# Designs tried in a protein design chat: VH-VL binders against o27280. Part 86

Target 1, 266 residues: o27280
Amino acid sequence: MDSMNVPEVLEIKRIVEESESVKTFIFSWDFRREVRPGQFVMVWDFRDEKPMSVSLIDPVRSEIGISIRRVGEFTDRVHGLSEGDLLGIRGPYGRGFELMGRDILLVGGGIGMAPLAALADEATARGMRVDALVAARTADELLFLDRLEAAGVNISTCTDDGSCGFKGFAHERLLTLEENHDMAAVCGPEPMMFQVMRILDERDVPAQLSLERYMKCAVGICGQCCLDDTGFRVCAEGPVFWSQELSRVREFGRYRRDPAGRRVPW

## First folded at step 22 (VH-VL)

Design Ai6
Fold by OpenDDE, look of step 22:
Structure Ai6 (fold): chain C 266 residues (1-266), chain A 118 residues (1-118), chain B 112 residues (1-112)
Amino acid sequence: as target 1 above (266 residues)
Amino acid sequence: EVQLLESGGGLVQPGGSLRLSCAASGFTFRSYSMSWVRQAPGKGLEWVSAISGRGGKTHYADSVKGRFTISRDNSKNTLYLQMNSLRAEDTAVYYCARHDWYGSFDIWGQGTMVTVSS
Amino acid sequence: QSVLTQPPSVSGAPGQRVTISCTGSSSNIGAGWDVHWYQQLPGTAPKLLIYENTHRPSGVPDRFSGSKSGTSASLAITGLQAEDEADYYCQSHDSSLSGSKVFGGGTKLTVL
């Protein structure tokens, strides 16, 4: 029996309030089970199960963090939990980010900063120069700024309403920044990622992008997260993809599948 | 310690040539775009030229296009400015400066004086 | 003549607040390019004072502040001190000049 697919009941060690809508739940973790930035876990509240990105990987403290945005019934329940309460965690699953070079650009939007924050920690620990473009709709939705700053990450902020940093979208801000990077990691709203990828391709910067799709099984069986026309399963071949891979994905930046499998536009 | 050190300045006649060098230390040189900025005596700052970290992209002010060439040797941590067809108006202190991610010049050398005079 | 326009000089007494303006256009500040500020003490190389419109590098006192709005930027100095006497330059990028960095004409700050 593959123990990876059995949820482990873990106690919430502590909760960090990242924003009004985002909390990070921290758990003790046995690092004999490897986890990489960009991978996700399935979080089970004993009623429902949802995929969530790992946003903190701390081998020193033997902890992981999972950042969850309050967006529906499941996350409402989870956000109602307290330290000491229990959750089921299974995983990690999926392909995580690969680090290369010395200079890395991170471009994140909203909760998309979760896996990038974990990546930033790893990159800085390896002595890489990390530049992070952090985008959100408003200033109060910008995530992990203090954490990134403490790690020595150079930060540029972008908000739709201009309440903090550059007024506009991430791809617009990116055009106004220096471009000396060996690679980029991108995660956020898919329209944002699509535009950012185009710019990075024009700049010949290798890029990895983390996609978000409805995932049910997390093990590549159910097909709910299958991408047109490649047949890539976000939970198995992803969620992290190279830009070259995504260039073959027709639906990227255009539409996704809902829980019923129907096409829904972004 | 992060440092830039310019050299190669001097006196040259109009129409002459001069090559400036900027030695970088204390940081990963290839990771940063670099610029030359000059300042004529008693005047303001004027951007002259820029080069990307890997040397693939170069930019020039209109005032020096066709006459100046910016280059770099990342193996030597050195920035260069080849100045040809020099004019009196090119007389200035020439600074090398490092670009930060935001496009500001966060590190400056002390400058080297170039005097173009007959 | 400079792409960015600064007043040639400003003055203030110790302890006062002074402001230096930097006026650009739709091709630079108005296009979304950041404004940076430099302090140049007499006989020295310029020093970065403000980057990305409002941010202070390490070592720069909080009495220095930057702002940006529309096609203009401003540097404010509160609690003016004698050592603040220097030339100040704003800098940005102009998309109409083939990716050129651009400076203001500079402002001579005199502390009375």
Scores: ipSAE 0.915, ipTM 0.952, lowest interface PAE 0.5, mean pLDDT 95
Fold by ESMFold2, fold request of step 23:
Structure Ai6 (fold): chain C 266 residues (1-266), chain A 118 residues (1-118), chain B 112 residues (1-112)
Amino acid sequence: as target 1 above (266 residues)
Amino acid sequence: EVQLLESGGGLVQPGGSLRLSCAASGFTFRSYSMSWVRQAPGKGLEWVSAISGRGGKTHYADSVKGRFTISRDNSKNTLYLQMNSLRAEDTAVYYCARHDWYGSFDIWGQGTMVTVSS
Amino acid sequence: QSVLTQPPSVSGAPGQRVTISCTGSSSNIGAGWDVHWYQQLPGTAPKLLIYENTHRPSGVPDRFSGSKSGTSASLAITGLQAEDEADYYCQSHDSSLSGSKVFGGGTKLTVL
């Protein structure tokens, strides 16, 4: 089999504490393996393997950063690692974001800001105007604010509990902000993305949304990442989809799937 | 340097017409909504009209609807206000103002005076 | 009548703290719309002083601060200086059928 289908064992070069629950793990990376914002990698801890978003793409330092939220056994184990420890990395996989125009809106919820932080770096490097709505449940969970500010991104925050910025949901805040964007990129909890997509569609703003679904093979063979009645495989045709593609999907925003592929409510 | 420069003000009789211009420089004009804001002598600020960056959406204060038309030419980096059926109460300094993403007016011109008098 | 209500004037001695209120309603400030503040020196265009309720643009001294609660907002000026003598306006958006930007009536600050 090809070397691209087996994990490459890499040493953790640096760990950045992004919040109480989110760490970014930084590795040396050979950029002959191209990486685009919105693509994902499979992270292997020698026991289990999970898809994770790339949050830092730095060809100058030959570094890639992978942001991981502690949510279960696998991520607990990975969060217990130190600089110098080893992880297996497969990828990158999937369809990344495409930039268009001069004015981009980013809407990120929680860890969903990870791929959008990478996209913000690319957009600002191209001279685009970047507006970022950064959402979380509480202030301590807002991610990448200092990095976005240093890049020249215009930031607005919202928190469910009102501890920082607008009190409420991202789609509610979006209704009170100006509309001059050529495109949007959205990533976060699927209910948030559904509501944001509705507003962007009404405004005729082309939008790309990054979906997170259970995956096993990462190359589109097993079918466990399929969306509803479209047959789209998140690992192969996504994880980034245009909003018009998602308009045809009944399950988007309505339920999620467990590891066995069974429907469960959000 | 980001700049807005209004022109076209002057003396006009009631019922007359006047066209204001606002020349923009130092920023990507099409990326920003723009407004006209006026201030009658000795009075406060009154928002008059707004237009989206691409020109597809326009908004007007009730006091000017049907009489004033906002427009923009993004190839010339210029905002316009066509004022028809002018009334004495339209006498004011007219400012051109740029919107930021948050809905504030972050850049203002110096203003141009419009006087409507018999 | 202004949609946003400000006191017509306030005054204070040098070094003192003054506040300027901006009272709205459930269709503007109370609906979650931001409040922005402008300083206008005599014979000049307004200048943005506070945006998004509490943020200062670069170059605005930290003795100026903004806050918002319920249907009202406030501008506070500490360490009052002679150069602060100006007119001050709050601004927001009203969610009526036509939708519009709205200004307060303005407040003249006099340094005694």
Scores: ipSAE 0.765, ipTM 0.895, lowest interface PAE 0.9, mean pLDDT 89
Fold by ESMFold2, fold request of step 23:
Structure Ai6 (fold): chain C 266 residues (1-266), chain A 118 residues (1-118), chain B 112 residues (1-112)
Amino acid sequence: as target 1 above (266 residues)
Amino acid sequence: EVQLLESGGGLVQPGGSLRLSCAASGFTFRSYSMSWVRQAPGKGLEWVSAISGRGGKTHYADSVKGRFTISRDNSKNTLYLQMNSLRAEDTAVYYCARHDWYGSFDIWGQGTMVTVSS
Amino acid sequence: QSVLTQPPSVSGAPGQRVTISCTGSSSNIGAGWDVHWYQQLPGTAPKLLIYENTHRPSGVPDRFSGSKSGTSASLAITGLQAEDEADYYCQSHDSSLSGSKVFGGGTKLTVL
C-alpha cells in the first residue's frame, strides 16, 4: 500500500527550535485535507519514513507544523535540514482527539506535548478552560510552555530531576492537583500514560490517550501497528484511544515490541 | 469582573440554624471547586468545607462534620452553607473562596458575620 | 492544633528583609502538596500573595517571594514597607485529613 499512497514532497517553510532536541518543521498545507489534533503524518526523508504527530494546525496561514525529537539516525538527518529543504509528507492518518465539555486536562510527557499543543489551541479557541501538566526529564526538555501560556492555558510542570516545578512523575503531580475536568487528553511515554490513565479512571474522567507503535503502511493493512488482545491497529483505530478501549489491552504499559515484534520490557 | 458575595449571616442562638449564600459572577462557576473559610474574632483562618465544581464531592472540617452541609446550584451560580446545631465557637466571619487548579484560594468574598450568642 | 506551624509574630524595620516560615509534615507539604500564601490587612478579606510555592498573582510586587523545601516553606519580604504590616497565612492540603485544606496559624508582621 506504500506504493499507492505516496508522500507529497513539501518545502520546509520555517523551523522552530523548541529545545536542544526538538524542532518544529512548518509546511504550507491545503486544508481541504482536514487535520485534527492527535492525527499523525508519515515523514519521508528520501531514505526512511517515520510517523510524526502534528503540533500546529493553522488554517488561516495555511500551515501545518510537525514536531520531531532527535532520537536516532532518521531524526538526526531531519534535524540537519534547513528552511527550503524538502521532505515527503503523507497523511494525515488516524483518529484524533475529540473535545467534550468545558474543562479539559492535558498531560504530556516530552514530545507527547506536541499533539496536545495543537489540541490546546483548538480547546482555547472554543472557550474551554485548559489545564496542562507538562512533564519532562529536565527543565530544558519542557516543551511549548510559552505557546501554552500565550493561549491562556494554566500550566503545571514536573521534571524527573526537579529542575523545574514538581520533582517526580506526572502521575504523582496529578494526585496533588484539583480534579474539575470533563475530559483529559494524555500523550507521552507509555508507562506514564498507564499510571495517569489509572488515576483518571478512578476519578471518572473520560480520557483519551495517544499511543505510539511501529508503523509501515499507516492505513491499517500491514498489521505491524497492532495491539495484543484486541487487534486494534494504532494507525487506523488510533493513535488516540479512549481509556475504556485500552483497559482491555494486556500489553499497554507492561511491555513494548522491538522492530522484529518481540516483547521487551519498557 | 470576577466577584463572590456572601449573605445570610446574623445573630443566632446556640442550637439554631443559618443558611449562608455566596453569589458568584464573572466566571464559569461549575469549573471551580469552592470553599467556605471562617475566621473567629481575633483568630486565624480555618477552612470549613469544600465542594467540587460539579457538586459530586464534599469535604468538611472535623469541627463541623455532621452539623454543616455545603451545596451549590450551578444554574444559579450560587454556593450554600447550611449550618445547624450552632455553637458559640462557630462565631466567625465566613468567607466564600474559589479554588484554582493548584489548590489555592485565588478569589475571596468580603465575608458575612455569624454570631452565636443568647 | 495547626497542621502547619508558623511563628506567631515577626518584625522588621523599613527596608529590611524578613522571612516567615511554614512547617508541615509528610502528609502535606512533604507529600508534594503546594504551599500558598495570603496577606490579610486589618479589617479585610485575605488576598492571595503566592501560589504554587513561588508564583505571584498579577499585581503582587516582586519583593514578595516564596520557596518550598522538604516539609517546609518560606515567605520572604524584601524592602519592608509600613503597608506590609498584616497577618500572613500559609495554606496547603493534608492527605491525612480527608480532602482538607489546611492553614497555618498565621504570623503577625509588625513594621517597626
Scores: ipSAE 0.741, ipTM 0.882, lowest interface PAE 1.0, mean pLDDT 89

Design Ai6
Fold by OpenDDE, fold request of step 23:
Structure Ai6 (fold): chain C 266 residues (1-266), chain A 118 residues (1-118), chain B 112 residues (1-112)
Amino acid sequence: as target 1 above (266 residues)
Amino acid sequence: EVQLLESGGGLVQPGGSLRLSCAASGFTFRSYSMSWVRQAPGKGLEWVSAISGRGGKTHYADSVKGRFTISRDNSKNTLYLQMNSLRAEDTAVYYCARHDWYGSFDIWGQGTMVTVSS
Amino acid sequence: QSVLTQPPSVSGAPGQRVTISCTGSSSNIGAGWDVHWYQQLPGTAPKLLIYENTHRPSGVPDRFSGSKSGTSASLAITGLQAEDEADYYCQSHDSSLSGSKVFGGGTKLTVL
């Protein structure tokens, strides 16, 4: 088996159009190389490289899926690819989610649902009860609903504009739902995650949250994804953090560093 | 099959006490909040009390606060309602009901009749 | 007396469309709490008919539909059938009552 730090050139087996702006690219995967929900891979289009969440883990079909949102030049190029085209994939990297207990709450926003969808599959396969709060700006941006339903996940939706489900933000919707969960996994816009974490802490629900930061090396050496004060490297100590860890991260929910190292508010 | 079965109802004098039980089967009992809902003869539904899945949180309607106590034994898959200082207006069919995630009652028992009369 | 207000009765002929209203306030439906609906056939326990304002549990036909707007909700029944004759209750949560579930007064539906 090749080194995890050397990109493997893989053929795109299938492309699933999740929404107008999100596609899932499916690849053959050698599962002798373990991959966990919450981990990420570096996707290389032979020009640039970006970290992407693993959204599908299928050992039966020997496949993984990577969901990519069209947000910039790199993702524009990737979205222009077709089945049969090639991409470089290296990884997986980072700390993934840990499943705990019998009842799990998933709270996802936008593309943040990608790693949570994979986690949902694992949780349901283990016989856990899974409740998923799926948030997006609009109905058209809600991701993986059919997939989650098929897995037996209880779904609640919320949209900023009220076009589907609860009108408002995820943390607002969460306040109106039942609280019987052993743990929570959260991924989405950082302001959302910040508010959700506060609620979960008040409810004494252990929570894991997946952070997004600019990454370059993915192996903890370049420091581009280093969180202020703590020195946590999102690519090494994360991207999944426990709420107790994030409580020590001053920048969480407040700002991030851009590629130039400048503070950028959320 | 998911099922709730109430028991413990009967005739009691005003000021008396009864303990209702609700046996749950077919699902992971501790994963769900449970409620008691009652219905007086010929009247509508009235929520009485609720308890969280782990039993850490309880809620009561004002009409029963201080008199009724909701509890659960997850090892026995059983919900309880201790009713003290019963009044004539407590006469009703008492249903146990399971909360779904959304706060609705997706599973109901068939109810047990409680009659408070001299 | 009920926190949520329903009409005491509605009626319709087979095949017709009927609607049952559920009026709340700013402390329950208007506060963002979901509305759920139950059907209670004579001599039976209530059955969940609609949850989370608009969703049907498995086994509930699509001729039953729910909606919510502002401080009120509505249950619509199309293609009315004799078997639909029952009592219908709306249910929500009230933020002014600590942890309290609240029901409407119930509506008796008669199929003519």
Scores: ipSAE 0.927, ipTM 0.959, lowest interface PAE 0.5, mean pLDDT 96
Fold by OpenDDE, fold request of step 23:
Structure Ai6 (fold): chain C 266 residues (1-266), chain A 118 residues (1-118), chain B 112 residues (1-112)
Amino acid sequence: as target 1 above (266 residues)
Amino acid sequence: EVQLLESGGGLVQPGGSLRLSCAASGFTFRSYSMSWVRQAPGKGLEWVSAISGRGGKTHYADSVKGRFTISRDNSKNTLYLQMNSLRAEDTAVYYCARHDWYGSFDIWGQGTMVTVSS
Amino acid sequence: QSVLTQPPSVSGAPGQRVTISCTGSSSNIGAGWDVHWYQQLPGTAPKLLIYENTHRPSGVPDRFSGSKSGTSASLAITGLQAEDEADYYCQSHDSSLSGSKVFGGGTKLTVL
């Protein structure tokens, strides 16, 4: 493979429709280039480039998967692609999740389940017990349930409207579940992650959380994904952070920067 | 095979003491909270006490608080229930049960009988 | 006596559908705590039948189903069989009590 900073043009090997708004694009991958759950790649459709989490890591089939939610023009174009079409991919970038202990808790919301699904595969392959709280606004937006179940993951679901599982938010559901985990991995809407982190801290459960910020270079030089006060670059020091690190990030769970650098609330 | 095996039951005088044990096998013991649940003859199930996987948190029913002590030795895969100041109404089959993530009891022992009588 | 209320007994003929209710309050079922169900055959330890309101452990036939609404839960058994004759208990959590786990009083199911 070429340098990690040069996009490689790859053929879409398969497309998995995860939900109405989420597709997983599968590519052949040379695993001499290491990739870990929680890391991201830059996806280039030859017009624009966006960071996307790796949601599947399959060394046996020599494949990776990238799950993309349809949220704008770029993702709309990508969702219009078919198997056999081409995309540019560079990376992987960023700090991924670190697995600790025997029992792991995953808390994911919406597309945030993408990196956690990959982490679940690694954890189960290592013989860890994995409990996954999967949250979404509605039942139709719950992701990777069959995949997680097939991997032997214990699943609990919650939806805002109560259409599936617990009616309410992830942090509310978490309060009603048993506490016996060595570590937690969290990814989803930042307000959700903020509340979940607070609960996990109170429970003395080490937690890693994956942040989402607007980024351009992915290599820590442009500063677009720099967090206020701390100077943390989501693309370099993250996107996975420990709860202790995020406790120093004033903006966490409160606001983010848009592409123009303006502060916008969550 | 996952299983729980209770022991230590028997006949005891009112005011006496008894210590129950529950031997766990077939799973990672420290990963699960454990409870004691009892059933008086011909009666329903009553939760007695619970302990977290690492033993840091304990809970008791009001009916046994101050008299019973739940503990565990994860190195021995064993759950304990120290019962002091026993009363006639404590007479029951005592089950140890494993908590699943959802707070249900997915694994039960066969129970050990405790009889408190003069 | 029991925090959760169940009918003392229910009965049905083979092949029929029976339901067992479990009534709680705003401090347990109504507070968002899950309801679990157990089957206890004569002379045996309880067995988990339904967890997390509606889910069946492996080995439990799909004739058994659970539901939850408001402050109550229900266990339904379709295609009733002789082997279903047993005691059934609902269980939940009540954080307002010193004892966190709570059981219903139990329901004896008789197959006619």
Scores: ipSAE 0.927, ipTM 0.959, lowest interface PAE 0.5, mean pLDDT 96
Fold by ESMFold2, fold request of step 23:
Structure Ai6 (fold): chain C 266 residues (1-266), chain A 118 residues (1-118), chain B 112 residues (1-112)
Amino acid sequence: as target 1 above (266 residues)
Amino acid sequence: EVQLLESGGGLVQPGGSLRLSCAASGFTFRSYSMSWVRQAPGKGLEWVSAISGRGGKTHYADSVKGRFTISRDNSKNTLYLQMNSLRAEDTAVYYCARHDWYGSFDIWGQGTMVTVSS
Amino acid sequence: QSVLTQPPSVSGAPGQRVTISCTGSSSNIGAGWDVHWYQQLPGTAPKLLIYENTHRPSGVPDRFSGSKSGTSASLAITGLQAEDEADYYCQSHDSSLSGSKVFGGGTKLTVL
């Protein structure tokens, strides 16, 4: 009954500890409700509800996985749960990634690798060549490396502190890598995505970027997830946008919004 | 299996021209940048030219700029090097090489010999 | 055009360890460009030995290892074997040469 606006209460089937601060929660899922990489769900812990990206889409096992970084009260409580505990799930919502061509570049920062891991699985299953630039502050925060390797993805890493791979930012590393891709998919901190988008635009590589914005209703009614100059609502028209759509947005890469919708600097 | 096979080498007089070909098989040719790399007898490796997978970007070593033209035909899985105004210093084995994402040359042909001599 | 400098030759006894240096500058290795290594056996085409500074392609034994620091890189070979006798080249990219690929001058390894 009306799964769009009412959470379905589901049992946590399995928990995977991806890092000290990130866990993946796995649920049984009826794939009559189609899920695409880049779409999100609203996760309800019976007190608060937050958007989370789907990181695992496995129709064979009838499972989805949702990766959650511990960053506050809600995520602290969810990280304290065990297998068998219950969460409410609404969705999926939003526009997912579209695959094109034969060669895809993934650029992920921190938890932004979650939806890209799901996309990598789909791309490799289609026989695409997948190159992934995985970024984090430290080596311990690099996500999904073993999973990407097992899928046949070519990986390059970068860390702010240089503890693994290239020392520096993803866009700096990208300038020293080969550029033969039909498309790119990018997800991570908005300043990283802005810099990566500029490089990809200069190279004439079609790029899709997944935005993280504060959202509540998930169907575009409340307006809290709006992008400034276009009126786009991330939950309804995104979270995945083409680079061309974002190039018209004044605030992208320059401002973010707090939970009250106020503009704040990055 | 992945293969690169060069052809078109031979003996040519100074000032002459040759066109080298490299036939690719066993991989999606358009996904990879390609290079020509040469090695004069008894000498080291010298990068000559590169072309992007879709053919939109080309690069040349200063020693060949203006005389050599790299090109590719992705419908035929073939890389080319048009060599004009040849000089004795161009005498070398010419290798066709595939780039990986990291900028290494992960696949090489066995080379074709070009001799520029009177 | 000798942008990357390698020793012209090195030697070692069977079972020993040798290292081959590759010295660059701030416009190549020092600018963050990767170093790759190739082995060329006599009469054959080069073969990729190390990519992205430290990684080995499938089929390359773990007695071959690479490292990079500052503007220099090194190839280490442990447990030397007679079949390791070959020429070894480092390769990178140099931004000052209009974004071109560059090789070191090569190093002849002799197994004594």
Scores: ipSAE 0.692, ipTM 0.861, lowest interface PAE 1.4, mean pLDDT 89

